# Designs tried in a protein design chat: VHH binders against CTO1 family protein C17G9.12c. Part 30

Target 1, 274 residues: CTO1 family protein C17G9.12c, of Schizosaccharomyces pombe (q9uue0)
Amino acid sequence: MLYIVDFDETITTYDTIHLLAEAVNKPEEWSVISDKYWQEYLAWREALPHSTTLTSYLPLLGGSRYLEEASIKRIEKSQYFSGLSEGALDNIVQLITLRAGFVEFINALVPDLRVSKTIFHVLSVNWSARVIEQTLLHHTDLTADLLCVHANDFDFDTSTNTTNGRILARNASSLLMNSTDKVREFRRIVQTDAVSSPLNVVYIGDSPTDFGCLQISPISILMRSNQKYYDILSRFEDVQLVDISEFPVQKAVPGKKIIYTCSDWCAIQKAFLA
Below, E stands for the ipSAE of ESMFold2; O stands for the ipSAE of ESMFold2 at other seeds; V2 stands for 0.75 times the mean of E and O plus 0.25 times the DockQ between their complexes.

## First folded at step 15 (VHH; framework vhh_7yz9_2)

Design L2 (from r1 with Y101F Y109V; at its last look DockQ between E and O 0.96; V2 from the best seeds 0.81)
Fold by ESMFold2 at other seeds, look of step 15:
Structure L2 (fold): chain B 274 residues (1-274), chain A 120 residues (1-120)
Amino acid sequence: as target 1 above (274 residues)
Amino acid sequence: QWQLVESGGGLVQAGGSLRLSCTASGFTFSNYAMAWYRQTAGNEREWVAFIGTAGDTTYAKSVKGRFTISRDNAKNTVYLQMNSLKPEDTAVYYCATHRYFGPGSHYDVWGQGTPVTVSS
């Protein structure tokens, strides 16, 4: 089984990206960045047409790339993230909690990971692959050789051994900013690490940045982090939401993509590893 | 505890005017952008107006030229001046603040809403 898994609010209980900005502790400077993003975001959202299918919705989500690119450019130009030590980033790990059942699930996989019967990847739009890696190594039986994180990361100035203010891609062909970027990297992971047929691939995520991968993965799981994301998917004519307890569905509705849903990793373990 | 409290809603005749207020507490108001939304029964909240920490404003197409958002940081208050009101402006109006921390990392605080009815 090839697992490709979102991090924030899928593996973690809460979003962790905000902890990066808060570690710098310059809230007035951050508010300027946030304001400019929201002004552009609201204009973009208002211009979006209503969509009745996930297939038609995904290209509209892809249009958000310029918003996130502009935001990163502002962040880099302001040097907001310059000067963070590795220790400061590692201290953020202490603030992160994992969703119920994840540690048990991943530790149960470790024997199969060691012999390559199964493979585990994280795919995230987060800005610190380091924080993701350290969180997983700290809380689970995973070792660095069993884990691959595809995300963004802070670049370091080796002369000061601190971050230099840039955000770069890590284990990805380019920055990961939206659903389209995640689909690009999902396909690269599958091409490299396919275990058998495409039906052996599972994507697990919680939010609109995951919707592209949820559509194309042979097995797709929505972690119910927020009712509004469930509600968005439930309205689409080409989506069938099914509780993970019914895995595997014996009779799919023609023309609809099955996306399984759950609230924790205990349910996933029961469905796949029971 | 962050709080937003709207006031000023009520019944008004088409073509008339109404001014909404939203008072904030529990956070440094001047550091946060503010927005107004509105909602009719059974529908999603619709964005109406935005004002940034530097006072820059943007408006939804349906209200531009008729509504004005403003803020008074000394009073921790954001306002929505609604002129040339139409029956389709009838809704519950909500004040909100939004925070962005990265892709998909959006945090918001909402008021409880103030109803506005515009009669024909």
Scores: ipSAE 0.760, ipTM 0.895, lowest interface PAE 0.8, mean pLDDT 91
Fold by ESMFold2, look of step 15:
Structure L2 (fold): chain B 274 residues (1-274), chain A 120 residues (1-120)
Amino acid sequence: as target 1 above (274 residues)
Amino acid sequence: QWQLVESGGGLVQAGGSLRLSCTASGFTFSNYAMAWYRQTAGNEREWVAFIGTAGDTTYAKSVKGRFTISRDNAKNTVYLQMNSLKPEDTAVYYCATHRYFGPGSHYDVWGQGTPVTVSS
């Protein structure tokens, strides 16, 4: 099985991206960045047409890339994230709580990971691949050779061993900012690993940045982090939401993409590793 | 505890005016942008107006020229002055604050709403 998994609110209980900005603790400077983003975002959202299918909705989500790119440029110009030590980033790890059942699930998977019967990737729009990696290495039996994180990361000044204020792609062809970017990297992961092994692919995510990958993955799981995202998907005519306890569905509705749903990793383990 | 409390709603004749207030508590009001939304039964909340921490404003097309958002940081209060009211402005009006921390990292606080009815 090739697992490609979102981090925030899928592996973790809560969003962790906010911890990065809060660790710097310059709220007036952050307000300027946040205000400009919201002004542009609200204008963009007001102009969005109504969609009745996930297929038609995804290109509209892709139109938001310029908003997130502009935000990163403002952050870099302000040098907001300059001067963070590795220790400061590792301290953020101590604030992160993992969703119920994840540690048990991943630790049960480790023997198969070691012999390449299973492969595990994280695919995230987060700004710190380091925080993701350290969280997983600290809380699970994963070792660095068993884990591949595709995300953004802070760049370091090697002379001071602190961050230099830039945000760069890690294990990705370009910055990961939205659903379209995640699909791009999802396809690259599958093409590389599927050529080397005939593994089934499962994507697990919780939010609109995952919707593209949820549509195209052979097995798709929505972690129910927020009822509004479930509700959005449930209204699409080309989507069928099915509780993971019914995996695998034998009688799919024609013309609809099955997306399984669950609230924790215990349910996934029962369905896949029983 | 973060709270937003709207007030000033009520019944008003078409063509009239009404001023809504939203008082914030439990956080540093001056560090956050504020927005007004409205909701009619069976529909999603509709964005109405936005005001940033520097006082810059943006409006939805349906209200531009008739509504004015403003803020008073000393009173922890955001206002919505609604002029030339129409029956289609009838809704429950909500105050909100939005925080952005990166892609997909949005945090919202909502008030409980204040109803506005515009009679024809």
Scores: ipSAE 0.775, ipTM 0.890, lowest interface PAE 0.8, mean pLDDT 92
ESMFold2 (binder alone), look of step 15: mean pLDDT 87; pTM 0.881

Design L3 (from r1 with Y101W Y109V; at its last look DockQ between E and O 0.98; V2 from the best seeds 0.84)
Fold by ESMFold2 at other seeds, look of step 15:
Structure L3 (fold): chain B 274 residues (1-274), chain A 120 residues (1-120)
Amino acid sequence: as target 1 above (274 residues)
Amino acid sequence: QWQLVESGGGLVQAGGSLRLSCTASGFTFSNYAMAWYRQTAGNEREWVAFIGTAGDTTYAKSVKGRFTISRDNAKNTVYLQMNSLKPEDTAVYYCATHRYWGPGSHYDVWGQGTPVTVSS
């Protein structure tokens, strides 16, 4: 089984990206960055046409990439994240809590990971692959050789051993900023690991950045972090939402993508690890 | 708990004016952008106006030139001055605050809404 899993609000209880900006503790400077993003986001959102299918909705989500590119350029130009030590980033890990059942699920998976019966990847738009990696290593029985994180990361100045203000891709062909970027890297992960069947791949995520991967993965799970995302998917004519307790569905509805839903990792463990 | 409370809604004749207010509490108001939205029955909330922390503004096409958003940081209050009102402006108006933290990381707080009815 090849697991490809979102981090924020899928593995974690809450979003963790805000902790990165808060660790710098320059709220007025961050307000300028946030304001400019929101001006652009609201203009983009206002122009968005209506969609009744996930298939037609996904290209519209892809149109948001320029918003995140512009944001990163503003952040880099202002040097907002320059000067963070490894210790400062590691302190963020202590503020992160994991969703119910994840530690149990992943620890039960470790024996299969060691013998390569199962593979586990994190795929995230987060800005710190380091924080993701350290969170997983700190809370679980995972070791570095069993874990691969595909995300963005802070670049370091080797002479000062502090961040230099740039945000770069980690284990990805380019920056991961939206649903389209996640699909690109999802396909690269699947091709690289040379799985024997598409039905051996599971994608687990919670939000619109995951919707592309949820559509294309042979097995797709929506972690119900927010009812509004469930509601969005439930309205699409080409989507069928099914509680994970019914896995695997015996009768597929023609023309609809099955996306399983759950609220915690205990339900996933029951469905897959019995 | 962060709280936003709207006021100033009511019934007005087409061509008239109303001024909405939204008072914020529980956070450092001057560090957060504010926005107004509106919602008609059976439809999703529609963005109306935005004001940043530096006072810069932007407007939806349907209201530009007729509505003005402003803020008073000393009073923790954002305003929406609505002029040249049309029956199409009939909606429940909501104030909101927005914060961006990174890709897919938005923080939003909403008020409870104030109804506005514009008679033909």
Scores: ipSAE 0.794, ipTM 0.917, lowest interface PAE 0.7, mean pLDDT 92
Fold by ESMFold2, look of step 15:
Structure L3 (fold): chain B 274 residues (1-274), chain A 120 residues (1-120)
Amino acid sequence: as target 1 above (274 residues)
Amino acid sequence: QWQLVESGGGLVQAGGSLRLSCTASGFTFSNYAMAWYRQTAGNEREWVAFIGTAGDTTYAKSVKGRFTISRDNAKNTVYLQMNSLKPEDTAVYYCATHRYWGPGSHYDVWGQGTPVTVSS
């Protein structure tokens, strides 16, 4: 099985991106960044046409990319993230808790990972691939050779051993900012791993940045981090939400993409590893 | 534990005015942008107005020129002055605060809403 998995609120209990900004501890500067983003976001959202299918909704979500590009440019210009040490990033890792059942699931998977019967990737819009990687290595039996994290990352100034304020892509062709970017990198992962090995592909995510990958993956799982995201998907005419306990469904509804749902990793383990 | 409480809604005739208030508690109000939304039955909440921490404002097209958002940081309160009201302004009005933390990372707190009815 080729696993491609979102990090925040899929592997983790709560969003972790806010911990990055809080570690800098300049809340007034962050308020300016947040305000400008929200002015642009609200204007974009007001102009957004209504959509009754996931297929028509996804291009509209892709239109948000310029908001995230503008935000990152403001962040880099202000140098907001300059000066974080490895120790500051390690402190963030210590604040992160994992969703129920994930550690058990991934540790049960490690023997198959070592012999390439299964493969595990993280695909995330997060700004710190280092924090993602260290969180997983700290909490699980994963080793670096069994894990590939596709995300953004802080660049380091080698002369000071601190972050230099830039946000760069890591194990990705360009910055990962929205659902369209995740689909691009999902396809690159699949082209490399699934064509070379006859593995079934599963994507697991929780939120709108995952909706593109949830549509195109052969097996798609929505982690129910927030009822509003379930509700959004449930209204689309081309989506069928099915509890993971019914995996695999025997008869698909024509014209609908099956997306399985669950609330924790214990349910995924029962469905795939039992 | 963060709390937003709206007040000032009611019945008003078309062409009239109302002022809505929203009082915040449990967080540092001056560090957070505030917004007003409204909702009619069967529809999603519609953004109305936004005010940043520096007092800069933006408005939805449907209310620009008629509504004014303002804030008083000393009172932890955001206001919506609604003038030249029309029947189509009838809705439940909500105040909210929003925080962006990065791609896909939004934090929102909502008030309970205050109903506004604009009659002919």
Scores: ipSAE 0.782, ipTM 0.911, lowest interface PAE 0.8, mean pLDDT 92
ESMFold2 (binder alone), look of step 15: mean pLDDT 88; pTM 0.885

Design L4 (from r1 with Y101F; at its last look DockQ between E and O 0.96; V2 from the best seeds 0.84)
Fold by ESMFold2, look of step 15:
Structure L4 (fold): chain B 274 residues (1-274), chain A 120 residues (1-120)
Amino acid sequence: as target 1 above (274 residues)
Amino acid sequence: QWQLVESGGGLVQAGGSLRLSCTASGFTFSNYAMAWYRQTAGNEREWVAFIGTAGDTTYAKSVKGRFTISRDNAKNTVYLQMNSLKPEDTAVYYCATHRYFGPGSHYDYWGQGTPVTVSS
């Protein structure tokens, strides 16, 4: 089984990216960045046409990339994230709570990970691959050789051993900012790792940045972090939402993508780790 | 505990005016952008107006030139002055705060809403 898994609100109980900005503790400077993003986002959202299918919705989501690019450029120009130590980033790990059942699930996988019967990847639009890695290494039985994180990360100034204000891709061909970027890297991971059994790929995510991967993965799981995301998917004519307790569905509806749903990792473990 | 309380809604005739207020508590109001939304039955909430922490404003196309958003940081209050009201402005109006922290990291807090009815 090849697992490709979102981090924020899928592995974690809550979003963790806000902790990065809050660690800098310059709320007035951050308000300027946030305000400009929201002005652009609201204008973009107002212009979106109605979609009745996930297939037609995904290209519209792709249009959001310029919003995130503009935001990162403003952040880099302001040097907002310059000067964070490795210790400051590691302290954020102490604030992160994992979703029920995840530690048990991943620790049950470790024996199979060690012999390459199973492979585990994180795929995220988060700005700190370091925080993701440290969270997983400190809270689970995973070791660095069993884990690959594809995300963005802060660049470091070696002379001061602090962040230099730039945000770069880590283990990805370019920055990961939206659903289209995640699909790009999902395909790269599958091409590399699924040589013997490509139909055993599982994508697990919770939000619109995951919708592209949820559409294309052979097995797709929506972690129910927010009812609004379930509601968005449920209205699409080409999607069938099914509780994970019914895995595997015996009779798929022609023309619909099955996306399984659950609220925690205990349900996933029961369905997959017989 | 964060709280947003809208007031000022009611019944008004087409062509009339109404002023909505939203009073905030439980957070540093001056550090947060504020917005107004509206919702009719069976539809998703529609953005109406936005005001940033520095006072800059943006409006939805359907209300531009008729509605004005403003804020008074000393009173922790955001206002929506609605002029030249039309029957299609009938909705429940919600005050909201918005915060962005990165891709997919949107923090929204909502008031309970105040109903506005614009009669023919």
Scores: ipSAE 0.781, ipTM 0.905, lowest interface PAE 0.8, mean pLDDT 91
Fold by ESMFold2 at other seeds, look of step 15:
Structure L4 (fold): chain B 274 residues (1-274), chain A 120 residues (1-120)
Amino acid sequence: as target 1 above (274 residues)
Amino acid sequence: QWQLVESGGGLVQAGGSLRLSCTASGFTFSNYAMAWYRQTAGNEREWVAFIGTAGDTTYAKSVKGRFTISRDNAKNTVYLQMNSLKPEDTAVYYCATHRYFGPGSHYDYWGQGTPVTVSS
């Protein structure tokens, strides 16, 4: 089984990206960045046409990429993230809690990971691959050789051994900012690591940045982090949402993509490993 | 505990005006952008107006030129001045805050709403 898994609100209980900005603790400076993003985002969202299918919705989501690019450019120009030590980033790990059942699920997989019967990747738009990696190594039996994180990361100034304010891609061809970027990297992971049938690839995510991967993965799981994301998917005529307890579905509806849903990793373990 | 309380809604004739207020508590108001939304039964909330922490404003197309958003940080209050009202402006109006922390990291806080009815 090739697992490709979102981090924030899929593995973790809550979003962790905000902890990065809060570690710098310059809230007035961050408010300027946040305000400009929201002005542009609200104008963009108001102009979006109505979509009744996930297939037509995904290109519209891709159209928002420049909003995230503009945000990163403002962040880099302001030097907001300049000067963080590795220790400051590692302290964020102590604030992160994992969703129920994840530690048990991943620890049950470790023997198969060691012999390459299963493979585990994290694919995330988060800005710190370091925080993701340290969180998983701290809370689970994973070792660095069993884990691959595809995300963004802070660049470091070697002369000061602190962050230099830039955000770079890590284990990805370019920055990971939206659903289209995640699909690009999902395909690269599958091309290099797929060794068996389409039913051997699972994508697990919770939010609109995951919707592209949820559409194209042979097995797709929505972690129900927020009812509004479930509601968005449920309205699409080309999507069938099915509780994970019914995995695997015996009768697919023609023309609809099956996306399984669950609220925790215990449900995934019962469906896949029990 | 964060709290947003809207007031000033009511019944008004088409062509008239109303001023909505939203008073905030439980957070540093001057550090947060504010927005107004509206909702009719059976529909999603639609964005109306936005005001940043520096006072910069943006409006939905349907209200631009008729509505004005403003804020008074000393009173922890955001306002929506609604002029030249039309029956299609009838809705429950909600005050909200929005905060962005990165891709997919959006934080929203909502008031309970104040109803506005614009009669013909």
Scores: ipSAE 0.814, ipTM 0.919, lowest interface PAE 0.7, mean pLDDT 92
ESMFold2 (binder alone), look of step 15: mean pLDDT 85; pTM 0.862

Design L5 (from q4 with Y109V; at its last look DockQ between E and O 0.71; V2 from the best seeds 0.73)
Fold by ESMFold2, look of step 15:
Structure L5 (fold): chain B 274 residues (1-274), chain A 120 residues (1-120)
Amino acid sequence: as target 1 above (274 residues)
Amino acid sequence: QWQLVESGGGLVQAGGSLRLSCTASGFTFSNYAMAWYRQTAGNEREWVAFIGTRGDTTYAKSVKGRFTISRDNAKNTVYLQMNSLKPEDTAVYYCATHRYYGPGSHFDVWGQGTPVTVSS
């Protein structure tokens, strides 16, 4: 089984990117950056055309690239994240809470991970692959050799051993900013770690950045972090949402993608590992 | 605990005016942008107006020229002045902000809503 899993609000209880900004502790400077992002986001959202299928919705989500790129460029130009030590980033780990059942689920997988009967990847638009990795190593029985994190990361100035203000891709071909980027890297992970059948791949995510991967993965799970995202998917004519307790559904509705839903990792463990 | 509380909704005749208020607590209000949304039965919340930390405003096309968003940082309050009201403005109005920023982020702090009914 090849697990490809989102981090924020899928493994964690809350989005963690804001903790990175708070570690710098310059809230007035951050608010200027944040205002511009939200102005662009709201304009983009209002201009979106109506869509009745996930297939037609996904290209529209790809249209967010320009505002996400602009956000990162503003952050880099301001040098907001320059000067953070590895220790400062590691301190963020203690502020992160994991979703119920995740630690138990992943620890149950570790024996199979060690012998490569299963494989575990994180795929995230987060800005610190380091914080993701350290969170998982700190709270679970995972070791660095059993875990691969595909995300963005802060670049370091080797002379000062502090961040230089740039955000670069880690274990990815380019920055991960939206659903299209996640699909690109999902496909690369599957090609590299391909099993004999696509039915052995599961994607787990919670939000619109995951919708592309949820459409293409053989087994797709929506973590119910926000009712709004469930509601969006439920309206699409080409999607069938099924509670994970019904896994595996024997007969799909023709023309619809099955996406399983759950609220915690205990439900996933019961369905897959029980 | 971040909290938003709306007030000022009610029944008003078409062509009339209302002023909505939203009082914030539990965070440094002046460091966060604020927005108003509205919702009719069976539909998603739709964005109405936005005000940045430095006072820049943006409006949805359907309300531009009729509604004005403003903020008073000393009172931790954002306002929505609604003029020339139409029956299609009938909705529950929500004040909103966000704790989070960046890819995958979303508005996550909402008030309970204040109903506005515009009679013909």
Scores: ipSAE 0.667, ipTM 0.870, lowest interface PAE 1.2, mean pLDDT 90
Fold by ESMFold2 at other seeds, look of step 15:
Structure L5 (fold): chain B 274 residues (1-274), chain A 120 residues (1-120)
Amino acid sequence: as target 1 above (274 residues)
Amino acid sequence: QWQLVESGGGLVQAGGSLRLSCTASGFTFSNYAMAWYRQTAGNEREWVAFIGTRGDTTYAKSVKGRFTISRDNAKNTVYLQMNSLKPEDTAVYYCATHRYYGPGSHFDVWGQGTPVTVSS
């Protein structure tokens, strides 16, 4: 089984990206960045048509990439993230809570990971692959050789051993900012794994950045972090939402993508590892 | 702890005016952009007006020139002055904060809403 898994609000209980800006602790400067993003976002959102299919919705989501690119450019120009130590980033790990059942699930998976019967990847738009890696290594039985994180990361100034204000891709061909970027890297992960195939791949995510991967993965799981996202998917005529307790559904549904749903990792473990 | 409380809604004749207020508590109000949204039955909330932490304002096309958003940081309050009201402005109006922290990382707090009815 090849697991490709979102981080924020899928593995974690809550969003962790906000902790990065808070570690800098310059809220007035961050407000300027946030205001400009929201002005652009609201203009984009006002022009956004309603969509009745996931297939037609995904290109509309792709338009958001411009918003995230502009934001990162403003962040880098302001040097907002310059000067963070490795220790400051590692301290963030102590603030992160994992979703119920994840530690048990991943620790049960470790023996199969060690012998390559199963493979586990994180695929995230987060800005700190370091925080993701340290969180997983700190809270689980995973070791670095069993884990591959595809995300963004802060670049470091070698002379000061602190962040230099730039955000770079890590284990990805370019920055990961939206659903389209996640699909690009999902395809690369599937192509490069020796044991992977569409029949053996599961994608797990919670939000619109995951919708592209949820559409194309052979097995797709929506972690219900927010009822809004469930409601969006439930209205699409080319999607069928099915509680994970019914995995595996015995009949293919023509014209509809099956996306399984759950609220925690205990349900996933019952379905896959029982 | 974080709370937004709207007030000032009610029934008003077409062509009339109404002022909505939204009082915030539990956070540093001046560091957060504020917005008004509205919702009619069977539809998603739609954005109405936005005011940034520096006072910059933007408006949805349907209300531009008729509605004015403003804020008073000393009172932790955002206002929506609604003039030249039309029956199509009938909705429940919601106050919201907005803060962006990265892709998919939006921090929003919503009020419970205040109903506005504009009679023809």
Scores: ipSAE 0.795, ipTM 0.912, lowest interface PAE 0.7, mean pLDDT 91
ESMFold2 (binder alone), look of step 15: mean pLDDT 89; pTM 0.898

